# Ledger of designs, part 7: VH-VL binders against Exosome complex component rrp40 (rrp40)

Target 1, 240 residues: Exosome complex component rrp40 (rrp40), of Schizosaccharomyces pombe (o13903)
Amino acid sequence: MAEVEEKGLLSYYFPGERIPDSIISQDGSIRLGPGLVFQKKDREEEIVVSKAGRLHQTGKNAMLIDSRTKRYIPATNDQVIGQIISRFAEGYRVDIGSAHIAQLNALAFENVTRKSRPNLNVGSLVYARVSLADRDMEPELECFDATTGKAAGYGELKNGYMITGLSLSHCRKLILPKNTLLQTLGSYIPFEIAVGMNGRVWVNSENLSTTVLICTAIRNCEFMSDEEQIKYCKDLIKKL

## First folded at step 1 (VH-VL)

Design s9 (framework fv_solitomab_arm2)
Fold by ESMFold2-Fast, scan of step 1:
Structure s9 (fold): chain C 240 residues (1-240), chain A 118 residues (1-118), chain B 106 residues (1-106)
Amino acid sequence: as target 1 above (240 residues)
Amino acid sequence: DVQLVQSGAEVKKPGASVKVSCKASGYTFTSYYMHWVRQAPGQGLEWIGYINPSYGSTNYADSVKGRFTITTDKSTSTAYMELSSLRSEDTATYYCAREDYGWGFDYWGQGTTVTVSS
Amino acid sequence: DIVLTQSPATLSLSPGERATLSCRASQSVSYMNWYQQKPGKAPKRWIYDASNRATGVPARFSGSGSGTDYSLTINSLEAEDAATYYCQQYSDYPLTFGGGTKVEIK
């Protein structure tokens, strides 16, 4: 039952705390992922924590705050929801909740040309496929279907709301065709959804009330039967 | 038309600070990273850092780290660099440049000459 | 850091001659770009992603190469081509430039 210590997790931080200079490599440029920001104080640049979690460091040059203790273990062809944490010359470094930071080549999108290339900013969400998963190297992502080369729903996730910390078994059920919960909700409320095998689900609907309803249903339905899910959704809709 | 216009030449004493501006026009300022590159007299080009104007995240070269800050004012589409504790080896022309992803810098400012002399 | 070595340092040729400029990287790079800089002026992006000419660049210019070895070729030199040419790798930070090759017209 003891928590397993993950490679690259150094310590736990709270919002407003500064990352000590002793932890920061003096060699090369440092890249910050989710939960960390560069801030000026007394004309010095410092790294300040914006969310609670464990400091995760990838090599000497990249770090982020992971608010979850369990790590996603990438598997080839998994669909994942990532958050852009930094840009590098070839593309983007992406937080997918794994021990290593993932890489997404900026040209790994359908029909990318100079004018049509994705314009992804730090903090943007992306729906991607794991194209390379090896425990000895950083995962690689692609935003196109391996067989057709088409986007097939991959790419930037604009607007909406992401929920995290879902179990793999729950996400496997949500992604299946004819999922009872999603079909029931979809019969009453128009919405978009992206399901990641890294325990993340993104939802976009026309207003906050329906988005909250959908997210609540997704979080609470894991251990319900199909009949219970239908009744639960019906009861939630009555309160809207 | 895309244009990057920098502030005028500066002459500073060792130990002083210098702040250079780069005003962007003709495109969505927050859609492109802005980089700074310097060139000492008669020498080559040296990359010194970037800023993502959307988020404010920065990255600095080791040669200037601890003395260098890049900021933006989104309301005026302006990027700034500030270099403190100036040394004679900081004498250079400083350029701002817009990133066109991995294809390099498609637009450059005209340059700002910073001279550090005692 | 990725080190870029340009050769020769200076190339002095007559109009109509062919110029070939070399850029070698200390490790394999994904993107190599070239800039033209004339005295007293800002650099201009000239070739991007090894072989693509930037807008307004004459057809006599071509880029080639992959991995660690890249080149910029000017098929028939003209007086206006006198400048320093810098290669730049765009594979990882810190971004680095070559030392430059100065092209002089006799």
Scores: ipSAE 0.000, ipTM 0.433, lowest interface PAE 16.3, mean pLDDT 83

Design u1 (framework fv_vulinacimab)
Fold by ESMFold2-Fast, scan of step 1:
Structure u1 (fold): chain C 240 residues (1-240), chain A 118 residues (1-118), chain B 112 residues (1-112)
Amino acid sequence: as target 1 above (240 residues)
Amino acid sequence: QVQLVQSGGGLVQPGGSLRLSCAASGFTFSSYAMSWVRQAPGKGLEWVSGISGSGGSTHYADSVKGRFTISRDNSKNTVNLQMNSLRAEDTAVYYCAKDYGEYLFDYWGQGTLVTVSS
Amino acid sequence: DVVMTQSPLSLPVTLGQPASISCRSSQSLLHSNGYNYLDWYVQKPGQSPQLLIYLGSNRASGVPDRISGSGSGTDFTLRISRVEAEDVGVYYCMQALQTPLTFGQGTKLEIK
């Protein structure tokens, strides 16, 4: 199950991106707030982003980009889940939910060479480490451990499903080796997980039903006690 | 700003040893492979040796295998070339070069002259 | 080993005139990924070599538009549309398709 989260309401957008037609009301006129403009392309009107931020719907037919929405602020050595936005000769432009689009050099992988460089497509997911964080510059990513130079789980995330919008506090708890929720789920279901400090978690399991269950448990358990998490997981598993 | 500053060259007799060093700054040193490329007087370029970013893999030209050892210290941002059993044909200017990936040398050191003569 | 052959080896040129350097490989440098693993370097008098062109036709950072690379497979060309004084040097093509790495003999560009 290869699945990538499609951009929509509450998603983070960058200048120049187009708002998907699927989230535009067919109910007539939409009012555009700050960060959005109507543009004509090929005699069609489209809505294009003019400033970075999260897309919000305010009221019935009004949309804006809210730059006040907390963005991920890159820190050196954070593990993040990025989505490839575009390709260029040196590598990839990667959305990590930060103020600036990140840069991932195509050669920043374990034992990769120009001949064996990854062929990542627009929309592909990658698990990466922030190698350079400067407030006013594009952050730089690497897909290997800083000390060993080995992949260490970094690289392309194939198949699976990404959930976004998780709090930093929740992600810090999920990344711990003995996290109660993940340990409990893992005792019933085999799965892969990658936790990003940018509020994103990627999950892959045998089938869609188990993946949805794991994602639901992760999303809903943030404020549960350890005992409540165990009970919740057992209840979810019984429904399979 | 990327800089590679070399040291350690000199005059040595055949059979002798020298160690070249290259100090790097301005980039994440451990993330990039490094190579040594040499140039005999009045001649062209010849690749000598390479080392991966982690130091886990090393490669050598057949002409220097068993005699030269490439190493790196990522805590000090240095790459070194230990040259043993030197021969007259090893006489050259030796350059360290940053390997952007599979031997694409985007930055080069200033070069270090090694002269092997009796 | 892949043999790299450059021509000419000596290239006297008048300032402002165009210059071309040819590079041939003994086997195709075109990989199945669509890239030609052929790079160009220049060594100016008294200086270290510097990267000019990578993967056949891509200019390195800071390289002016008057310098371009073209070709595919076994035949490659480096062109300078208008030679400037700072272009004096020895130009090398290099193949990175397979080990050992091999350079051309070098082409010395000089002002006549």
Scores: ipSAE 0.000, ipTM 0.416, lowest interface PAE 16.7, mean pLDDT 83

Design u10 (framework fv_vulinacimab)
Fold by ESMFold2-Fast, scan of step 1:
Structure u10 (fold): chain C 240 residues (1-240), chain A 120 residues (1-120), chain B 112 residues (1-112)
Amino acid sequence: as target 1 above (240 residues)
Amino acid sequence: QVQLVQSGGGLVQPGGSLRLSCAASGFTFSSYAMSWVRQAPGKGLEWVSGISGRGGSTHYADSVKGRFTISRDNSKNTVNLQMNSLRAEDTAVYYCAKVPYRYTGWFDPWGQGTLVTVSS
Amino acid sequence: DVVMTQSPLSLPVTLGQPASISCRSSQSLLHSSGYNYLDWYVQKPGQSPQLLIYLGSNRASGVPDRISGSGSGTDFTLRISRVEAEDVGVYYCMQALQTPYTFGQGTKLEIK
């Protein structure tokens, strides 16, 4: 049974593509990880790609798209950290690390009117939700929860420090509330954090030294075990 | 390590008010959202309200909008639920719960619960 | 609002036998990050609810391997491979994709 070896199954896929039936096992139920969804078509379920990347299969029952790419590919409802690169009458052009510049309407904030518009300057950071991600259009951002219309943590990120170039797998782990790294750091240092699915993380704490320490720990701990992360963080904190 | 300790429940008449409190320890309180979830006697769970880590945004279930107010004091590591214009159907055990960063996460841990009885 | 529906509502099980609980959502809980914002909780008699599974299939700290979560989109399953006495309680699924967060009606697991 452990004799089965898979070779040549790191194929690159784009959003909207179908996973060929020849790759899919008939043996049982399969679990879909990031970047794959079940879609009903002609009385059959097919597996459709929702995120660009390499197909990765683990065992006989699990598949995902490994989207470890340097350039972010926007997906609807992703939380992202953007940087304002220009302003215009109706809103902002925002760099989110994608191929296209994103658009953020000045009215896409909680309880905003023409009289109470946000005052975001070029260079300001914003935590936003991707409201529209289509191949033929610039991505659109909103700074409110899609269901409630409330800010829900979205909006301008003032002060603090942003780290970039983090893998999507690392960001997926950081968003988890029982993330060992963030729990360990949080037991010693008060801080706030925003995790973007575009490989960016923003951190703010009581002072610059602790903010830099947290950012250093986040960047360096990706491939450490839980035990290693705890030891590393304790060692860093001892040097404060 | 991480603990949530609740207080402030009791018996109140319809139309009355109560303030529930939840004291947090063992984590960086201001980095996490907090929610309130209630359970009427013999019934299931109902999410009531949530507040972001810095208190900049709040959310409410339609059943309590305009009557309940969630707030937090990050200097004291507490989240509070002010309940006004209480009705018999608000009778429940109320739980506070820790939520990651903003509202799109799971609840862990939960407080011990506070019984609120609204009866004449 | 997203409506969460569980089945069965009552689940009598013999010790050592497997048990399964289904949870259906009125709309897809699959986020573009690839995670399903579906969590499972258990409330044991006289206790507060506790997290079992988060984001569809991830076990919370201290949860034994015999308890697992699976599914994607609108259909989810919690499975216990071998029921033990400590598993008695009411099980709830919850969607955390959008507010208001909504729970299933609960499934009471009892030893027969």
Scores: ipSAE 0.000, ipTM 0.418, lowest interface PAE 17.7, mean pLDDT 81

Design u11 (framework fv_vulinacimab)
Fold by ESMFold2-Fast, scan of step 1:
Structure u11 (fold): chain C 240 residues (1-240), chain A 119 residues (1-119), chain B 112 residues (1-112)
Amino acid sequence: as target 1 above (240 residues)
Amino acid sequence: QVQLVQSGGGLVQPGGSLRLSCAASGFTFDDYAMSWVRQAPGKGLEWVSGISWDSGSIHYADSVKGRFTISRDNSKNTVNLQMNSLRAEDTAVYYCAKDISYGEYFDYWGQGTLVTVSS
Amino acid sequence: DVVMTQSPLSLPVTLGQPASISCRSSQSLLHSSGYNYLDWYVQKPGQSPQLLIYLGSYRASGVPDRISGSGSGTDFTLRISRVEAEDVGVYYCMQALQTPLTFGQGTKLEIK
């Protein structure tokens, strides 16, 4: 069975995970900020994560999940991962981590018509291209390649898991052909990946354990050399 | 340039009726929900009613249910609030507001219309 | 109905100093999509309300970065890092998770 190294402060957490008792103040006077909630199981209170992000402690008695410290600034032709937050007659409003919510026209997909337009739900993930970017306006997205009109990997991202809060430099490296980390992981496990320039990466694999492993490797390998990345991935695979 | 221009309102006796109108421009009116929010003199904001882009979903605050009717005319870019059986407690400034996707948030507000219910 | 409670109700603040307003909901505003349906509005003297923050932490168009929203579930905070004279007004949180939509009582921010 899979064994996960115990998480602590500055570790990434996902919704539904429990904060370890080892990092909780024992005086019982703790304040929870964004992304953390008190929940009762049986007669015991526990702290559960409600939003994906990095655990931070402010002072001795406060902690929060930091999921959006730096906002994404859209640039035309950036590939991004968005989450549908609402629907309207002509399309969708999409969170891409920018100051403004993006717009995605329901007809901005390969081979779609009004009769065959996608029916995306609130909460669905999409891989899209920024087609219009202006600092004072809502960005516009398209789910097709600008030159060919083909989907080219854009569209709804079904199943899988999205990680957020990655640096732009890390995402630039991950999106490159023959990235060392992704090639190393791919030699051991089959998976799908979409890399967004808005600091988001979506991963899908055969089971939850391998998906968590891939997400952990992506998050922790940013400042490692190629040799260190290979060793780290091999060590993670052995724990599986 | 989004504009919401309100009309109607005025002084009415308890039990009377008034019809408020809100004319919208600068956006695709039939893509968005609309709401009415009121504010009694010196008091806070109270949501009154909302209507979806296609009039398929309509909701009211319990305080006005059965007395007020919200409607919209997408061909005229107008949302209306018909207020019947008015009470002193209905005295307020009434705002129309553009609502993203029925009840999410109000990005633009009208100038407000004063309704005074007094004997 | 979801009850929204703000504190403080009166907030005198010195120009250039930070200000914080708390908003608590009677039930979680966290939707299954992972977003908190909590918005912040300000009503400046003699004006209609205007949107500041939507979905917990997103700034509305034209809102300066000195104004930020945070929180999740039942506890939310609006922060102004450096109060300016133009910030005078009554601040309201609103839950948008379910109908009827409900506002907090309002917090009056005044320069002292």
Scores: ipSAE 0.000, ipTM 0.447, lowest interface PAE 15.8, mean pLDDT 83

Design u2 (framework fv_vulinacimab)
Fold by ESMFold2-Fast, scan of step 1:
Structure u2 (fold): chain C 240 residues (1-240), chain A 121 residues (1-121), chain B 112 residues (1-112)
Amino acid sequence: as target 1 above (240 residues)
Amino acid sequence: QVQLVQSGGGLVQPGGSLRLSCAASGFTFDDYAMSWVRQAPGKGLEWVSGISWNSGSIHYADSVKGRFTISRDNSKNTVNLQMNSLRAEDTAVYYCARDYYESSGWYFDYWGQGTLVTVSS
Amino acid sequence: DVVMTQSPLSLPVTLGQPASISCRSSQSLLHSSGYNYLDWYVQKPGQSPQLLIYLGSNRASGVPDRISGSGSGTDFTLRISRVEAEDVGVYYCMQALQTPYTFGQGTKLEIK
């Protein structure tokens, strides 16, 4: 029971705290992501937190601290919302909120055999998948599904409004197909949404009032239970 | 091997009640949402109700709201549909179905054998 | 509610010929996940429904290559390139983008 609870909990840590040995694999094959470092004390190796955030375990032997920062660290196959900042002969340079500017090849779209390539302007928004991520290099983006080669919702995001600065944990919940908040809102008002793992969400609806309502619900519902989210949204919608 | 085994159907008079049960085996039951789908004789499929893995999200079709209650018992690997105030138009074969989740997708990948519910005087 | 409309409702086909079924939704089924939440099911005589295609175009386990799904947004097609006797049944599209999940009316495929 206690072991089941321990595995299911995301604990919040502050810089200087030690990760308990009880949650560490006995085989010693451990990979540390951002926010965690190995330190030696009294001839023993321990894992110490370097950034405030929640502990995430990514399989048997890997862990990191999710610091809930606005700065995005790209991961392969993340869906992201980028903004075009410049054009070059082979494609586009895209701001995704990461340390490096991302690259999007002009041929990385559905129908690559067409003579006409996408004509994205500086300032345009795109929904894209991270195809290559390395912390020391510029990330690469693609605007097609890796398995099918089809656009599948990737590409230029026209009109609408972009929310920034959302936590990674909130975006992971929003991108799930049966997210309670988005299903509740969608049962009352028509809208388009794109959720980026870089803390950005794009919303497009028929008018400003509904867009503001959706954005308000997304920002305010992060720490609400499913039941609280449903009640909150119904109360907001009654005023429409 | 995934199995969904249904029980609890039968004949009932208008205004009566029935409870349908669906027993799951061959997979981790509490990793999946479950739904009930019905089919009136000679008619098409109609989604009736769904319940998330932890019972935190429950939804109903408008035709059954206030009369039907979906529930699940993860310790027994069962999903149940309590049907009250039954009407002739509720006559149908009722299927339970597993709502598959992998990465970012969902769909009904396994279906029960179906349970006939007849509402008639 | 999202309304799902299938065409045709009755589809008599000759063995070995192609067959196509259209499914239209009253609103876009393209979600932020990048997928179209449109699935296809077949119900063979006397049997429970079974999954054929999920998320617009992905074949379920055991489904032959002659059956394919295509489309995006509001317009979707299920195609059988070469109809066989085993394909007899009623075909349904379903949207799973939002509750209540809704099915098309069904298309009965029969051999003429």
Scores: ipSAE 0.000, ipTM 0.385, lowest interface PAE 21.9, mean pLDDT 81

Design u3 (framework fv_vulinacimab)
Fold by ESMFold2-Fast, scan of step 1:
Structure u3 (fold): chain C 240 residues (1-240), chain A 120 residues (1-120), chain B 112 residues (1-112)
Amino acid sequence: as target 1 above (240 residues)
Amino acid sequence: QVQLVQSGGGLVQPGGSLRLSCAASGFTFSSYAMSWVRQAPGKGLEWVSGISYSGGSTHYADSVKGRFTISRDNSKNTVNLQMNSLRAEDTAVYYCARTYSGWSYAFDIWGQGTLVTVSS
Amino acid sequence: DVVMTQSPLSLPVTLGQPASISCRSSQSLLHSSGYNYLDWYVQKPGQSPQLLIYLGSNRASGVPDRISGSGSGTDFTLRISRVEAEDVGVYYCMQGLQTPYTFGQGTKLEIK
């Protein structure tokens, strides 16, 4: 099964959700801004979200929820990375980070029949295309190209590592042909990648440590110039 | 059709227990936080409890903390309110309500209400 | 807890005339994000409450444009430009900034 980065900074949270302990520094006191409160459950103190929005870190151990930042809003033909949350007779319910849980029909794959249906487990990752988007209803997904009916890279994402919380602007740049960072990395390191317009990127390479390193490079390069990205990748490769 | 249909309620003596249920249809239940809001006879609205979309986080008004438990079953599209150690002041119509994602903790869809009467 | 105070609590209005309801919060509902976490609801006789306005000024689906919300920080107003028979009910403001979420006392709007 592919490994998924724990929901973290820049992720979208809803009222009542708990902030993961992994985000909280082991250092000193934590300062909570708007949208976050301390709550005790049993004997443990936890940080709970009090209003919907994106989690931001404003300083060392200083956090807030920014409600101006919208969660992913599905658009027809967006390529997205989803995580299977349940199975039903006709298909799968898929988390794509939107307001509604998406539906993926078991027959929405290349060359599927009743006896050759895909076997996606709860927790599995899938690369899919948004085939139907409506703000008030569940989006629908397909794992084939709309024009050709071929898989074209869609389907289950096996092994590897997924990062989340990337900006739409960054994902738009990463998905383009000849992206400087990905082209530079790919010239030195063999890897697979799937870029989702829902702020998610999945990478698979020869081992998990190399995969995580590549994901870290992708996260860190958003505001680098092409020249800076090339230098960063070359320096990174020397450490591999 | 987006709908919340409530069941449970009735007459109970002080110290008794009741379980309220709210069944959702017409939307992806597991994508929404759910709340219970009550209204005492002739009085205003009081938020009682809330549960996150996954059920991983729950909140309660101080008036019910330690006595009421909110839970949900996303496989059955239901949210429940277990009410223990009931008091006369818990007499009210109880509404389940959906929190629309992407706005605020606003309640955009409400159940029909369930009357709970706590009296000797 | 955030205390929400409405005025008036009783609002008799002549059909076709405008109506206004005020809501005050004990602390600012304006977040650094620029949003005011103030919502308005109406409960019509014999019915469940229904959402009218969210985040201070945004109309919920199906709400007519004669109903509007305004204000910022601690002072908010719900306005009905021309009252119709269907507007009879009890109106509530609610803060969604922090738990416990709290409602105003309610304003009963009746036709004279």
Scores: ipSAE 0.000, ipTM 0.389, lowest interface PAE 19.6, mean pLDDT 82

Design u4 (framework fv_vulinacimab)
Fold by ESMFold2-Fast, scan of step 1:
Structure u4 (fold): chain C 240 residues (1-240), chain A 121 residues (1-121), chain B 112 residues (1-112)
Amino acid sequence: as target 1 above (240 residues)
Amino acid sequence: QVQLVQSGGGLVQPGGSLRLSCAASGFTFSDYAMSWVRQAPGKGLEWVSGISGSGYSTHYADSVKGRFTISRDNSKNTVNLQMNSLRAEDTAVYYCARGEYLSDYYGMDVWGQGTLVTVSS
Amino acid sequence: DVVMTQSPLSLPVTLGQPASISCRSSQSLVYSEGNTYLDWYVQKPGQSPQLLIYKVSNRDSGVPDRISGSGSGTDFTLRISRVEAEDVGVYYCMQGTHWPYTFGQGTKLEIK
């Protein structure tokens, strides 16, 4: 990835999403950098995203996805989205985007015992709470609410899509019970969501188009007013 | 036994609505993009609309954009064209046609029998 | 929108003679990575259109060798080496490189 210039491109993309034709230069052959591939679909070659990140256009005929994410610093009781990177007898090693790999004990789930413990695979996503955050040690995760011992939405995240690189301030707003964006989207589309303080958000809905729409709205609405968010969501829904 | 069977044509007044349907059999419907192509009496072919195998992408000719909606039900092997705000110039025989197979292109190799739509007062 | 122009619009041909139809696009039909989405269709009297050639030169199943397509960029040709009675119909080129897809105006091939 060489030098990337942002020329009015305020878009964040995730794997499987198509780059709109309006963004594509009509001058000469276009060169694709990391995170973008040419793919033929529906009688047309299109530019499809292979890595989550922000779209950057470099020069007139080159594009790439910038997938760089600032390192997350774990804080006790943060809700995070992790990805299982390895398994061992007592549990899992989990990538949460921090300097150290997190540890999740196989027994740190609602109503689990050594006989009935969960079977998570490498690559699986998990919604978890940071139970121990020490600057000098690996963080520890739990998949149950500290007060009730219940799952409370924690655990394996099946299907759906994860977006990364969101700011802490944006995630703090999204987790609020009456968030305008999520409330507006939820009035039109049924979906599941998990918001991580490590700048990750996972969304699952009835189909890929709807999931893409929700992820796009989440990424692009950070600096919009409540009125602007409502209008933006209504406009996006027309594209379903 | 690859077939596309169309229905839903008829006579409507200007400003009216009509829904065309195309039922597919003999192939894995969700693997193929589908298109609607029309032909006005004594005129040539005009591509009207297209939809991807998954239903994720839809496209329309400028002449029908905002008035026509293409959709598909992969559980029922059907593609539909909802036509609203119909005009006299929409009078044509409408064909459904099978398009791209996943990521491979073989043209529109299977066509329905056509459905006549007449818009007049 | 891409404009597709065919020539001639009317093509009377004697049985057994060759026939050629030209198709020109207002823009290059070479899309990313070099694919060219130019198809040829024929509509025989009283029938639905049927595919003859896809991506410039590839024959659809069942299309005889006497029918061939060629061309590049913006200039394309459909050629019938020996016209038979069954070839009567209106021939259309179509571009699928740019949305919306567009057809040529059609060429009516008829026997003299």
Scores: ipSAE 0.000, ipTM 0.392, lowest interface PAE 19.5, mean pLDDT 81

